# VH-VL binders against AP-3 complex subunit mu (apm3), part 38

Target 1, 249 residues: AP-3 complex subunit mu (apm3), of Schizosaccharomyces pombe (o94669r175to423)
Amino acid sequence: TNEFFIHVLERVSAVYQPNGKLAFGTVKSDMECKCQISGMPLLLLSLRPGTKLGNVRFHQSVNLKRWKQHPDQIEFIPPDGKFTLASFQTDFATQKSLPVVVEAKNKLDGRFEVRIRNTGKKSVENLKILITIPQALKSVTVTEGNYIFRASKYTHMEEGILEWSVKKLAWTSPALVLTGFLAPLKKDANSTEESSSYSKLEHLDLQYKLQGSTLHNFKVESLKMLNHPDKKSYKGVKHTIIAQNVSFR
Below, E stands for the ipSAE of ESMFold2; O stands for the ipSAE of ESMFold2 at other seeds; V2 stands for 0.75 times the mean of E and O plus 0.25 times the DockQ between their complexes.

## First folded at step 19 (VH-VL; framework fv_rovalpituzumab)

Design x3 (from g29 with heavy chain F104I; at its last look DockQ between E and O 0.74; V2 from the best seeds 0.00; counts 0 for: pae E 10.8 > 2)
Fold by ESMFold2, look of step 19:
Structure x3 (fold): chain C 249 residues (1-249), chain A 126 residues (1-126), chain B 107 residues (1-107)
Amino acid sequence: as target 1 above (249 residues)
Amino acid sequence: QVQLVQSGAEVKKPGASVKVSCKASGYTFTSYAMNWVRQAPGQGLEWMGWINTNTGNPTYADDFKGRVTMTTDTSTSTAYMELRSLRSDDTAVYYCARDLGEYIYGSGSYQEFDYWGQGTLVTVSS
Amino acid sequence: EIVMTQSPATLSVSPGERATLSCKASQSVSSDVVWYQQKPGQAPRLLIYDASTRATGIPARFSGSGSGTEFTLTISSLQSEDFAVYYCQQYNNWPYTFGQGTKLEIK
C-alpha cells in the first residue's frame, strides 16, 4: 500500500567502426511505473533540476502545461498498476561510454578469438555476443558461459550466427575468451579435397544489461502527492541500461 | 613477404635520448599492433610497450612510463620508439615485433609476435 | 603482475632425444601462453601460441601443452638446429610477461 515504483530503462543501439570509433548511437528510454497507491493520487515527479526530455511522449494523464513551464517536473494522476509514464529518445554521442570492451582477431588457419572485459565499476548481466560466421564452424571453446550456433536456413554457405551467453561479467573479472575454428570449405559436395581458404570475421553484436547506471544526466529527485500533502509516498527507483544492438563493423 | 627493418646501431651518453625506427613492408601496417621488446646483453626479453598502428594510441610498460614515447607514421609504414634519459643499464638490443593477429574489432595487442625486426643495438656509455 | 617461471635454466640433451621444457605461471593464464626460440645473434622466432598451436612453418616435432598455471614445450626428436634459448610468455592479463628462458644445449 502507498507505493510507487519507477523503472527507468535506457535501450542503447550503437555502431562502432573497425578503428573503435563510434559511428552512431541512440538511446530509447522509457519510464515504466507501477502504482500501488490507493485512491486517485495527484503526483508530482521531480527530476534533477535542468533535465530536458527530448522528443518525449507522455502518458495521457500528464499535465502538459506544467511540464512545458517546468520541464523537470511531471504532474499526473496514475492509473492503478503498470503503465508507461514517459518515452523519449536521445543521441548517444553525448553519453558515457559503454563499459564492455571487445577485442577480436582473426588468427591462422581459420582460428578466431573474441575477448571481452568489463572496464566499468558495475557488473554486466545477461551478456550475449552475436558473431556472424561466414563458413562452416568446426568448434568453439569458451572460458565462461555457453554457446549455440544458429545456422542460416536460407544459405548453402553454412553461414550462421554464433551466440555466446554469459550470465554475469564482474568488473574485476579477467577477460573472457571465446576461441573458434572455421572448417575449410570443400571444393565440391563429392570431393575429399578441402579448400584451405578462410573468410575473415566481420560482424559482432552485443546485448547486455547494466543495473544502477544511467547514460543521461538523469535522476529522480522526489515523488510528492499533491492532493494529500501530509501523506508520504514511498518510491522505488531502478535504472537499467539495456544494450540491445551494439555492433562492431 | 612480411619484413621489419630497423635503424642502425647507436652509441649514446647517459642522459641522452635515442629514437629507433622500424619500417614495415609486405602487409597492411594499420591492421596489426606493433610492439617493442629489448634484451640486455646476456639477459632475457623485456617488453616495453605497444602502439595501436590504426589509432596511434600507445600503451607502455610501467618501468618505461615517463621515459618512452612510441609513435607511428602510417604514410611510410614506420613505427618509432624513443627512450629518453638514458642510463648505462639501458644498453640492449631493441626489437620491434608485429602482433600475430589481424584486428577485427578493438585495439588490443595479444602479444604473440610472429615477425621481428633484426634488432637495434643501443650502447649507453660514458 | 603474473610471473612466468621456466625450468630448468639449462637443459643438456643429446641429438635425437626428447626435450621437455617447463613454464609455470604465478596465477591462471588459461591457455594464453606463447613459446619463442632464440638462436645467438638472432631475433626470437614464434614456435607455439595459444599454448598448443604451432605457428606456420614450425616442424611437427615441436608441441606445446598445458592450461591454467603449468605449461610444457616438448621437442620429440632433437635436431642440431634446435639448440637455442626458449622463452615462454603469457598474454592473459596486463602486464604481459616473459619467462626468464631455458637454454637447450648439446649433451
Scores: ipSAE 0.000, ipTM 0.485, lowest interface PAE 10.8, mean pLDDT 81
Fold by ESMFold2 at other seeds, look of step 19:
Structure x3 (fold): chain C 249 residues (1-249), chain A 126 residues (1-126), chain B 107 residues (1-107)
Amino acid sequence: as target 1 above (249 residues)
Amino acid sequence: QVQLVQSGAEVKKPGASVKVSCKASGYTFTSYAMNWVRQAPGQGLEWMGWINTNTGNPTYADDFKGRVTMTTDTSTSTAYMELRSLRSDDTAVYYCARDLGEYIYGSGSYQEFDYWGQGTLVTVSS
Amino acid sequence: EIVMTQSPATLSVSPGERATLSCKASQSVSSDVVWYQQKPGQAPRLLIYDASTRATGIPARFSGSGSGTEFTLTISSLQSEDFAVYYCQQYNNWPYTFGQGTKLEIK
């Protein structure tokens, strides 16, 4: 019961160009903690040496003078229970590659295909693929998961967002595939005649959660109780990457 | 109408190089991957590699790494395949073939060939 | 690499009969199989993609089926122009591999 828990959440937003290059991205991180240590402990949290916390905001209990002198050390007196110790940014350009690889193609006669694969060594959870649909869908099939089409009420082209949801993509899973067919465009608004032409899909978005990995190689090295050096406490550290808005154009 | 037109037949000596061209028309060249496939006389098809026409980045089959170079010229909508250090067993018809799918995003690692060039016979003899 | 094995190597049939061509993958390729037809002196022609979807302009007598490791191309009523070599290809994983071909010839 004499424990301190740290959950490091890395929230990623990124835009990739069609050629696979990153146009821009941000990683916004939170250290969410739960203190189960009795009394008024003075804690020193040590991070991997050389860690840089961009645009950091600390909990009010943090000794800012210590941090300025030793930027990889955070000294604080935690409140009981849950609190956020720090919120910060890290440079996405220095991160590991995201593990979800995407292939998306327009095919013949309004057919399109989206393939996803987990190239990492940890399962991806709560995967959601958001596909902007420029015209009516004829049909959709998926190899796994569920889908829902959320129509835009303000367009004549029956535009909307196709949401494909997959609870878990294990690192051993085969590629998951969504296949869709666009309905042909009508020749005009009052015609029952259909054109053989199709608008092209141009971009998609991903959302997912990845347990047990960090983009920055962020590491909590130690937790010390400065005012009671003879008392032991247990440190539990958990890492989660949340890909919030990863866009492909 | 989609069309892939290849350069004419070549006769080469062992040790020489050959460069085959493939000019595309009737579609947006940079939106579809280009593949190269060869066929020795009386034999089956052998995939040599592909090039991402958007980025210019090629991927070569292991058997051809070190001997093949694939390039594009987007201003002329033309793909090129150069095979070096020719041997007599390189005698084959060489095809360019377009991927079926128009890029939205990705490396082009999933390829289905809907349009093929007419083929270029390369004969390697002493 | 994934080996695609076609059988039979040669199939002799009469016009009007049904032909069944088999393609087996050494490991699962899901539905990532393409069938091509090649006549003498010509480039291959796309017949079927995604295991069962006919390409534009392909007659209904051609059908594909299968998933995983076993795939079949069926020609329900052979015409004289159908006598050719047929290749299967997988595109599930690099490198892309072709079967060795099945020659469909007139009996």
Scores: ipSAE 0.066, ipTM 0.578, lowest interface PAE 6.3, mean pLDDT 83
ESMFold2 (binder alone), look of step 19: mean pLDDT 89; pTM 0.884

Design x4 (from g29 with light chain S31R N93D; at its last look DockQ between E and O 0.65; V2 from the best seeds 0.00; counts 0 for: pae O 4.7 > 2)
Fold by ESMFold2 at other seeds, look of step 19:
Structure x4 (fold): chain C 249 residues (1-249), chain A 126 residues (1-126), chain B 107 residues (1-107)
Amino acid sequence: as target 1 above (249 residues)
Amino acid sequence: QVQLVQSGAEVKKPGASVKVSCKASGYTFTSYAMNWVRQAPGQGLEWMGWINTNTGNPTYADDFKGRVTMTTDTSTSTAYMELRSLRSDDTAVYYCARDLGEYFYGSGSYQEFDYWGQGTLVTVSS
Amino acid sequence: EIVMTQSPATLSVSPGERATLSCKASQSVSRDVVWYQQKPGQAPRLLIYDASTRATGIPARFSGSGSGTEFTLTISSLQSEDFAVYYCQQYNDWPYTFGQGTKLEIK
């Protein structure tokens, strides 16, 4: 079998302000490969002309002299099986918005609502929404998926995390909605009467996977085998965006 | 005390423009979406659009695209709605209305309007 | 778009009686319905949101119910100040739409 597989993973960490503006963001990317080419192939991977890989680290097999002369070309002799060809950093803040849009509101009497929609063109997978909860919950409903409330052990009161998990959010689906409300707090330890006091929710985090999309115009143009020009090999290229730490504050 | 105070009644000729103001007080202006709703005499309510009061980004109902402009001035906590190319069927009371929920992220109009302005009558004569 | 149909157009009721106002959506809107009251010459007033939750300051005689496509506003023990026009509205899917109104008038 003469196949070479490239999986470009873009891992996003971002912090958004309440008004929806990006405060901070990074994209750390890896080219993960799997070589199923027999023999000792000398490969030339060509990227879209003008591509620049920021803070790149290459696999030890890469010809660094060629890359310095032609930064959109990567020449290497791959090991058998799985390896990481390159790790690099790309600019997040100016390139694309993430496809998962969140609208989150505090309502009256300790009620809150979180709406999540996919504005992209591909399904979002393994969506987790982590909502910081400052007090006990009275009730929660979700339109889809499951939830678990994680509270601190052995304390009277501390922040909890409400985890909402959705396996798939299709790009054609209506908004997914979590609604709930907080249980009221007591005024003090000496009072038997519950107060009507409710903290406002201020934070949530997202995690998800988006296959078949890229945040940048990064593109693999070709793969050539330089030392066996008569052999043909098949290449497969796959892109995945992993939103690891997308925070809203 | 939450209050929305609108500009006074106006009389306009067909083809003119009108700009209605809505001054907010008693709350954090940029934490709530602002909607515009109108009501022709003796008729029901018609949503015109909303504006994200923090980013200034509006969304308009299809029937008003191209002739409505919604803006804000966050320094004065004031929202504005300008309707151009007025027709006789634009005669209505125009309301600003605050969305019920306070954002903790993003903004959306849920059509749950807890406070309304007093209304501004715009009459398009002749 | 989702059409909200209110019935009846006019409801004639005596003070002290129960009034039942209906609102039907052309497709499911889950529990995403609000009710407004509007008296002559006044701005609308939020009564009920999330289908059944009374807004702050709304008397207990007002209650909302329903989910999916059929929703009801009930006013128990009707007071003289309750004679007004009532609107329902959905916010399940854009564009968000109002019903045409039900006028509640004194018999």
Scores: ipSAE 0.304, ipTM 0.656, lowest interface PAE 3.5, mean pLDDT 84
Fold by ESMFold2, look of step 21:
Structure x4 (fold): chain C 249 residues (1-249), chain A 126 residues (1-126), chain B 107 residues (1-107)
Amino acid sequence: as target 1 above (249 residues)
Amino acid sequence: QVQLVQSGAEVKKPGASVKVSCKASGYTFTSYAMNWVRQAPGQGLEWMGWINTNTGNPTYADDFKGRVTMTTDTSTSTAYMELRSLRSDDTAVYYCARDLGEYFYGSGSYQEFDYWGQGTLVTVSS
Amino acid sequence: EIVMTQSPATLSVSPGERATLSCKASQSVSRDVVWYQQKPGQAPRLLIYDASTRATGIPARFSGSGSGTEFTLTISSLQSEDFAVYYCQQYNDWPYTFGQGTKLEIK
């Protein structure tokens, strides 16, 4: 008993240009908490001095007057169990780069290749690469992981999404590679004749989780119980980056 | 049709520099990486580096770092390779070569060269 | 760096026969191997990429195989124009390296 857990979740949305530069990005962050402190504790969460939470929305128990006077301090009476203490949103800092880099090319005769590499200092888990396929997919090979193709409802072009799943991408790993091959286009809906032309692939998306890293350089300094100032409170703080809407165009 | 046309042969003295041009036509210049490969007389092929034609950022082989510069001029669809501090063992035919794949994201070179320039002989002698 | 070793250095074969050229990598390069043909005074010509895929316009008598560390170029019925030097190259990891070449000569 007397334990309070904070999980800071940073959900990134970003669009990258073909040259690798960030076009735009936002981070939607949540402080997800779990209270295992008995009674009705009045808690004071102190952040790194000078911390500002952009466009913040707080749990109803937060003393907003105190926060407005001291934006790095959050005073509240937590409910039992799990709750969201705060939600906030900021622009993605251009000096902080996501660790997964992607290189993708269209090749001859409907071939394409996607290479991924981890430039960070921690392994990336549960990586999914979503590739928009504009016509029938003939074959796929991967150096690691699994793939599935989810065809669209409109089977004429046999377009869809190719999902490549990689459980772990270590920073020490060589680049992982997916190679795919588009089937030639048909000349007519009722014809068996094949065209020699191929649509080009133009974009892909990423999803993944990264534990123990933060984009905001955000830090919880302390947690105090104000109505029992002599009692020590245990806190656990965990950071997760969730890349859910990272696109490459 | 894809064409890569290089500048003419050059004779240089040790310690000089040479700048070889490679003019591309028949395709979108900025969609494909450009590589440089040389071949000394009677020897095999040696990769020198490549340049991202979209950003202008080069990557050099270790043996050439510090004395090679690769650039592009996208307005003329031309790639350049300059080799400085020439030595007699730099006598070679220098080729530009287009990477096979068209970018749709990133800047990687996959070392699959589908079109090559005609080659430029650089002779280094006193 | 990854060393690509070609064998034999010279292969003498009669027209109409089969030639088999070997390329060994010092460590696994997956399927990231290309083959080039080079005739005297000419730039190399791309034959095979991704270990086994023929480039556009390459006759069916050329075939590539292999993965990991062992790769083979096979020419099934030699024509007079096939006598040249053949290079393999790996592109699995930097720096990207060529083999030393195999010269295919008329016996």
Scores: ipSAE 0.337, ipTM 0.638, lowest interface PAE 2.8, mean pLDDT 85
ESMFold2, look of step 19: ipSAE 0.323; ipTM 0.674
ESMFold2 (binder alone), look of step 19: mean pLDDT 88; pTM 0.872
ESMFold2 (binder alone), look of step 21: mean pLDDT 89; pTM 0.893
ESMFold2 at other seeds, look of step 21: ipSAE 0.169; ipTM 0.565

Design x5 (from g29 with heavy chain Q111P; at its last look DockQ between E and O 0.54; V2 from the best seeds 0.00; counts 0 for: pae O 8.2 > 2)
Fold by ESMFold2, look of step 19:
Structure x5 (fold): chain C 249 residues (1-249), chain A 126 residues (1-126), chain B 107 residues (1-107)
Amino acid sequence: as target 1 above (249 residues)
Amino acid sequence: QVQLVQSGAEVKKPGASVKVSCKASGYTFTSYAMNWVRQAPGQGLEWMGWINTNTGNPTYADDFKGRVTMTTDTSTSTAYMELRSLRSDDTAVYYCARDLGEYFYGSGSYPEFDYWGQGTLVTVSS
Amino acid sequence: EIVMTQSPATLSVSPGERATLSCKASQSVSSDVVWYQQKPGQAPRLLIYDASTRATGIPARFSGSGSGTEFTLTISSLQSEDFAVYYCQQYNNWPYTFGQGTKLEIK
């Protein structure tokens, strides 16, 4: 039938400091569309009044003169089927945060622990935790999911990346926990036989997907067909957040 | 050497408030969470809450919400616990205790307390 | 909240004997249990964390075991300095609660 679908994908890159404050965050957004309207519709997409799209790149059919005069309106003639209408980026809202919270600490004797929680109202999907490991691992346990350790090829310390994968983190779940134990540094390198030493963990990264949520005040208000003003068309709008590079330093 | 030195004993009347200090030395104060635990005479330990010494954000046990305030002064490496509306059953030794692990990220507590203050006796009597 | 119940309240044993202290949680706490020792007039001392991991400097005669709801602290060969009160604490969920303690006394 005469339908137009908009999928707003918000791709997040963020860096958090050890104190939990956001040091830097960028949201790169795409409006992925599917046009199932017959004919050659001239469409006007209206956003929440006053909306400004940062560093925006439009599909070639967009009337740029109208957009410059009215930055919350996008006039275009869509191709049939799937296309990208706009790509843009924004900063985080000052009080809005990602729902996956990480708490991590170095313990005694090379032991470390990483806890993750979902503080949102929706399940998190395809969660991956990448932990930078500065020396060989002795053991790892997880309360849920799977892990793999990918050692670096070009070092003598057997450092690498520990990947922890969880398919789903429900919003009502208790914290999921990874516990690891580093192997002691070799006794001949910068140490005595009587002492064991352990490097501290300093970094981790997150990846995940969250359906039905948005990080900023973006909203599609209306879609009108200008060349057939009496004709109605159906619009469907959904939002997905993709946390693709969330670092903890 | 890691040390936690608390303020001296206090005697208070019911309805008053008390503020106990805990001065840390020998480590980076903002890298470790600080907890408060009390022990009534002849009784067991009771966790009161903790404070993130980096952000200043406290978390209180339910029994103490509304009448406890935990703060820090990072310039003096000192944590404070204030208990208001004192009752006779608040008579106890109050301890500060440091979390074992050094955080590299997070706002939580994993209460494995490796260093404790000497304790502060607070007596509440009419 | 999660209740931690220790048993027995008092355990009378002789030096050189084996002591076994129990701690039960009212719901599963996985392995999120710590054990403390408190001698008279002193602050508590960390013995065991993660249910079974001995803290640095703790003698090998101390061992912890258990998961889920039932946890045990064992002292294999009791020495005179081991007569104290022992507490367990869970940190699986808010609030972080202590058991009521087990007092180890000389028989």
Scores: ipSAE 0.137, ipTM 0.578, lowest interface PAE 5.2, mean pLDDT 84
Fold by ESMFold2 at other seeds, look of step 19:
Structure x5 (fold): chain C 249 residues (1-249), chain A 126 residues (1-126), chain B 107 residues (1-107)
Amino acid sequence: as target 1 above (249 residues)
Amino acid sequence: QVQLVQSGAEVKKPGASVKVSCKASGYTFTSYAMNWVRQAPGQGLEWMGWINTNTGNPTYADDFKGRVTMTTDTSTSTAYMELRSLRSDDTAVYYCARDLGEYFYGSGSYPEFDYWGQGTLVTVSS
Amino acid sequence: EIVMTQSPATLSVSPGERATLSCKASQSVSSDVVWYQQKPGQAPRLLIYDASTRATGIPARFSGSGSGTEFTLTISSLQSEDFAVYYCQQYNNWPYTFGQGTKLEIK
């Protein structure tokens, strides 16, 4: 086998304002590799020209002098098998928006709805939507997926987290919808009459995985073997975005 | 009980601006999003945008970006829509419309408009 | 953007009869359709949301149906006050577009 595998993992943390605008976000990225090239190859990995790797930490095999002179080139002698070549941080570019779009509405009489859709061109996997519920939950329906409500143990209002799990949100799917109703609160401890007052929902969080997409202009351009320039090797490159801490506040 | 009362009809020249008001009563103003929809004479409805009445943050339809400003005054329960650089094809009846709810997140309003203002005719002619 | 196409443009029907109005979406909108009624010189009135749910105070003679790309508003046993223009609107994907309207008039 004469193959070098590169998996670029982009882990996103982002906060959105209530109007849907991005307040801030970061991407922590790892280049995870698997070397199946025999011998002691001296490899040169070239990135898109002009690429900057923020706060980068390299595998100990990387020639740091070469990198300081040519920041878009990484020269190294890989260990056999799996290793992490680099860990770095990139800014969350507003030009490459995350594909999961959420619309969430408080309605009359304690009703609320959360709608999600995929604006990208790839299926989104392992969606988890965490909705902060400010008082007792009367009922929930979903158009797809499963849910569980984890009430807080420490309050009489029975607040908690409603977790909505969706295995796959296809590129062509209509919007998926969760509809919920809050239970009315009693007016006092001795009354059977319930209040018409309902707290508003204010927060939700997302987690998901997206294969084959990247949030930035980062790209592997080439991989060359410097000590055997006429020997062919094969490279496989894949990108995965992991949205693990995307908040709507 | 719920009422949306708009300002009166206006006549404007091309290039001018118009600001239409929408006074809400009979409900908690900040619990329901406010939308603006217009209708040219003999034509259908055209959505212009919406404003989150709790945060004051608007979102505009693409055709109106750069020309429209939507605001609120929560102390008077009033929404405003200002359309600038008027053209003759801006002649229309302009409506405010209450959404059934208010968003805690959204890149666009998904409309269920249960109450509408009476409409404000804006005529743009030379 | 999603185009909503209403048919017919004008429907002539006698009082007491049934009217059937169609609305087609250029792509699936699930059940995310609302219907409005508008009389001359008046603001629109919400009839149906979520494709089939009647708004508060709407008589039972109004019913909505459909899912995906095809939607129907049915008015059973027309009353004199039902002669108006009817609009559909989708809210599955932004921008949330209106149909061009169907005018329901007395035959």
Scores: ipSAE 0.383, ipTM 0.705, lowest interface PAE 2.4, mean pLDDT 84
ESMFold2 (binder alone), look of step 19: mean pLDDT 89; pTM 0.888
ESMFold2, look of step 21: ipSAE 0.135; ipTM 0.583
ESMFold2 (binder alone), look of step 21: mean pLDDT 89; pTM 0.888
ESMFold2 at other seeds, look of step 21: ipSAE 0.012; ipTM 0.524

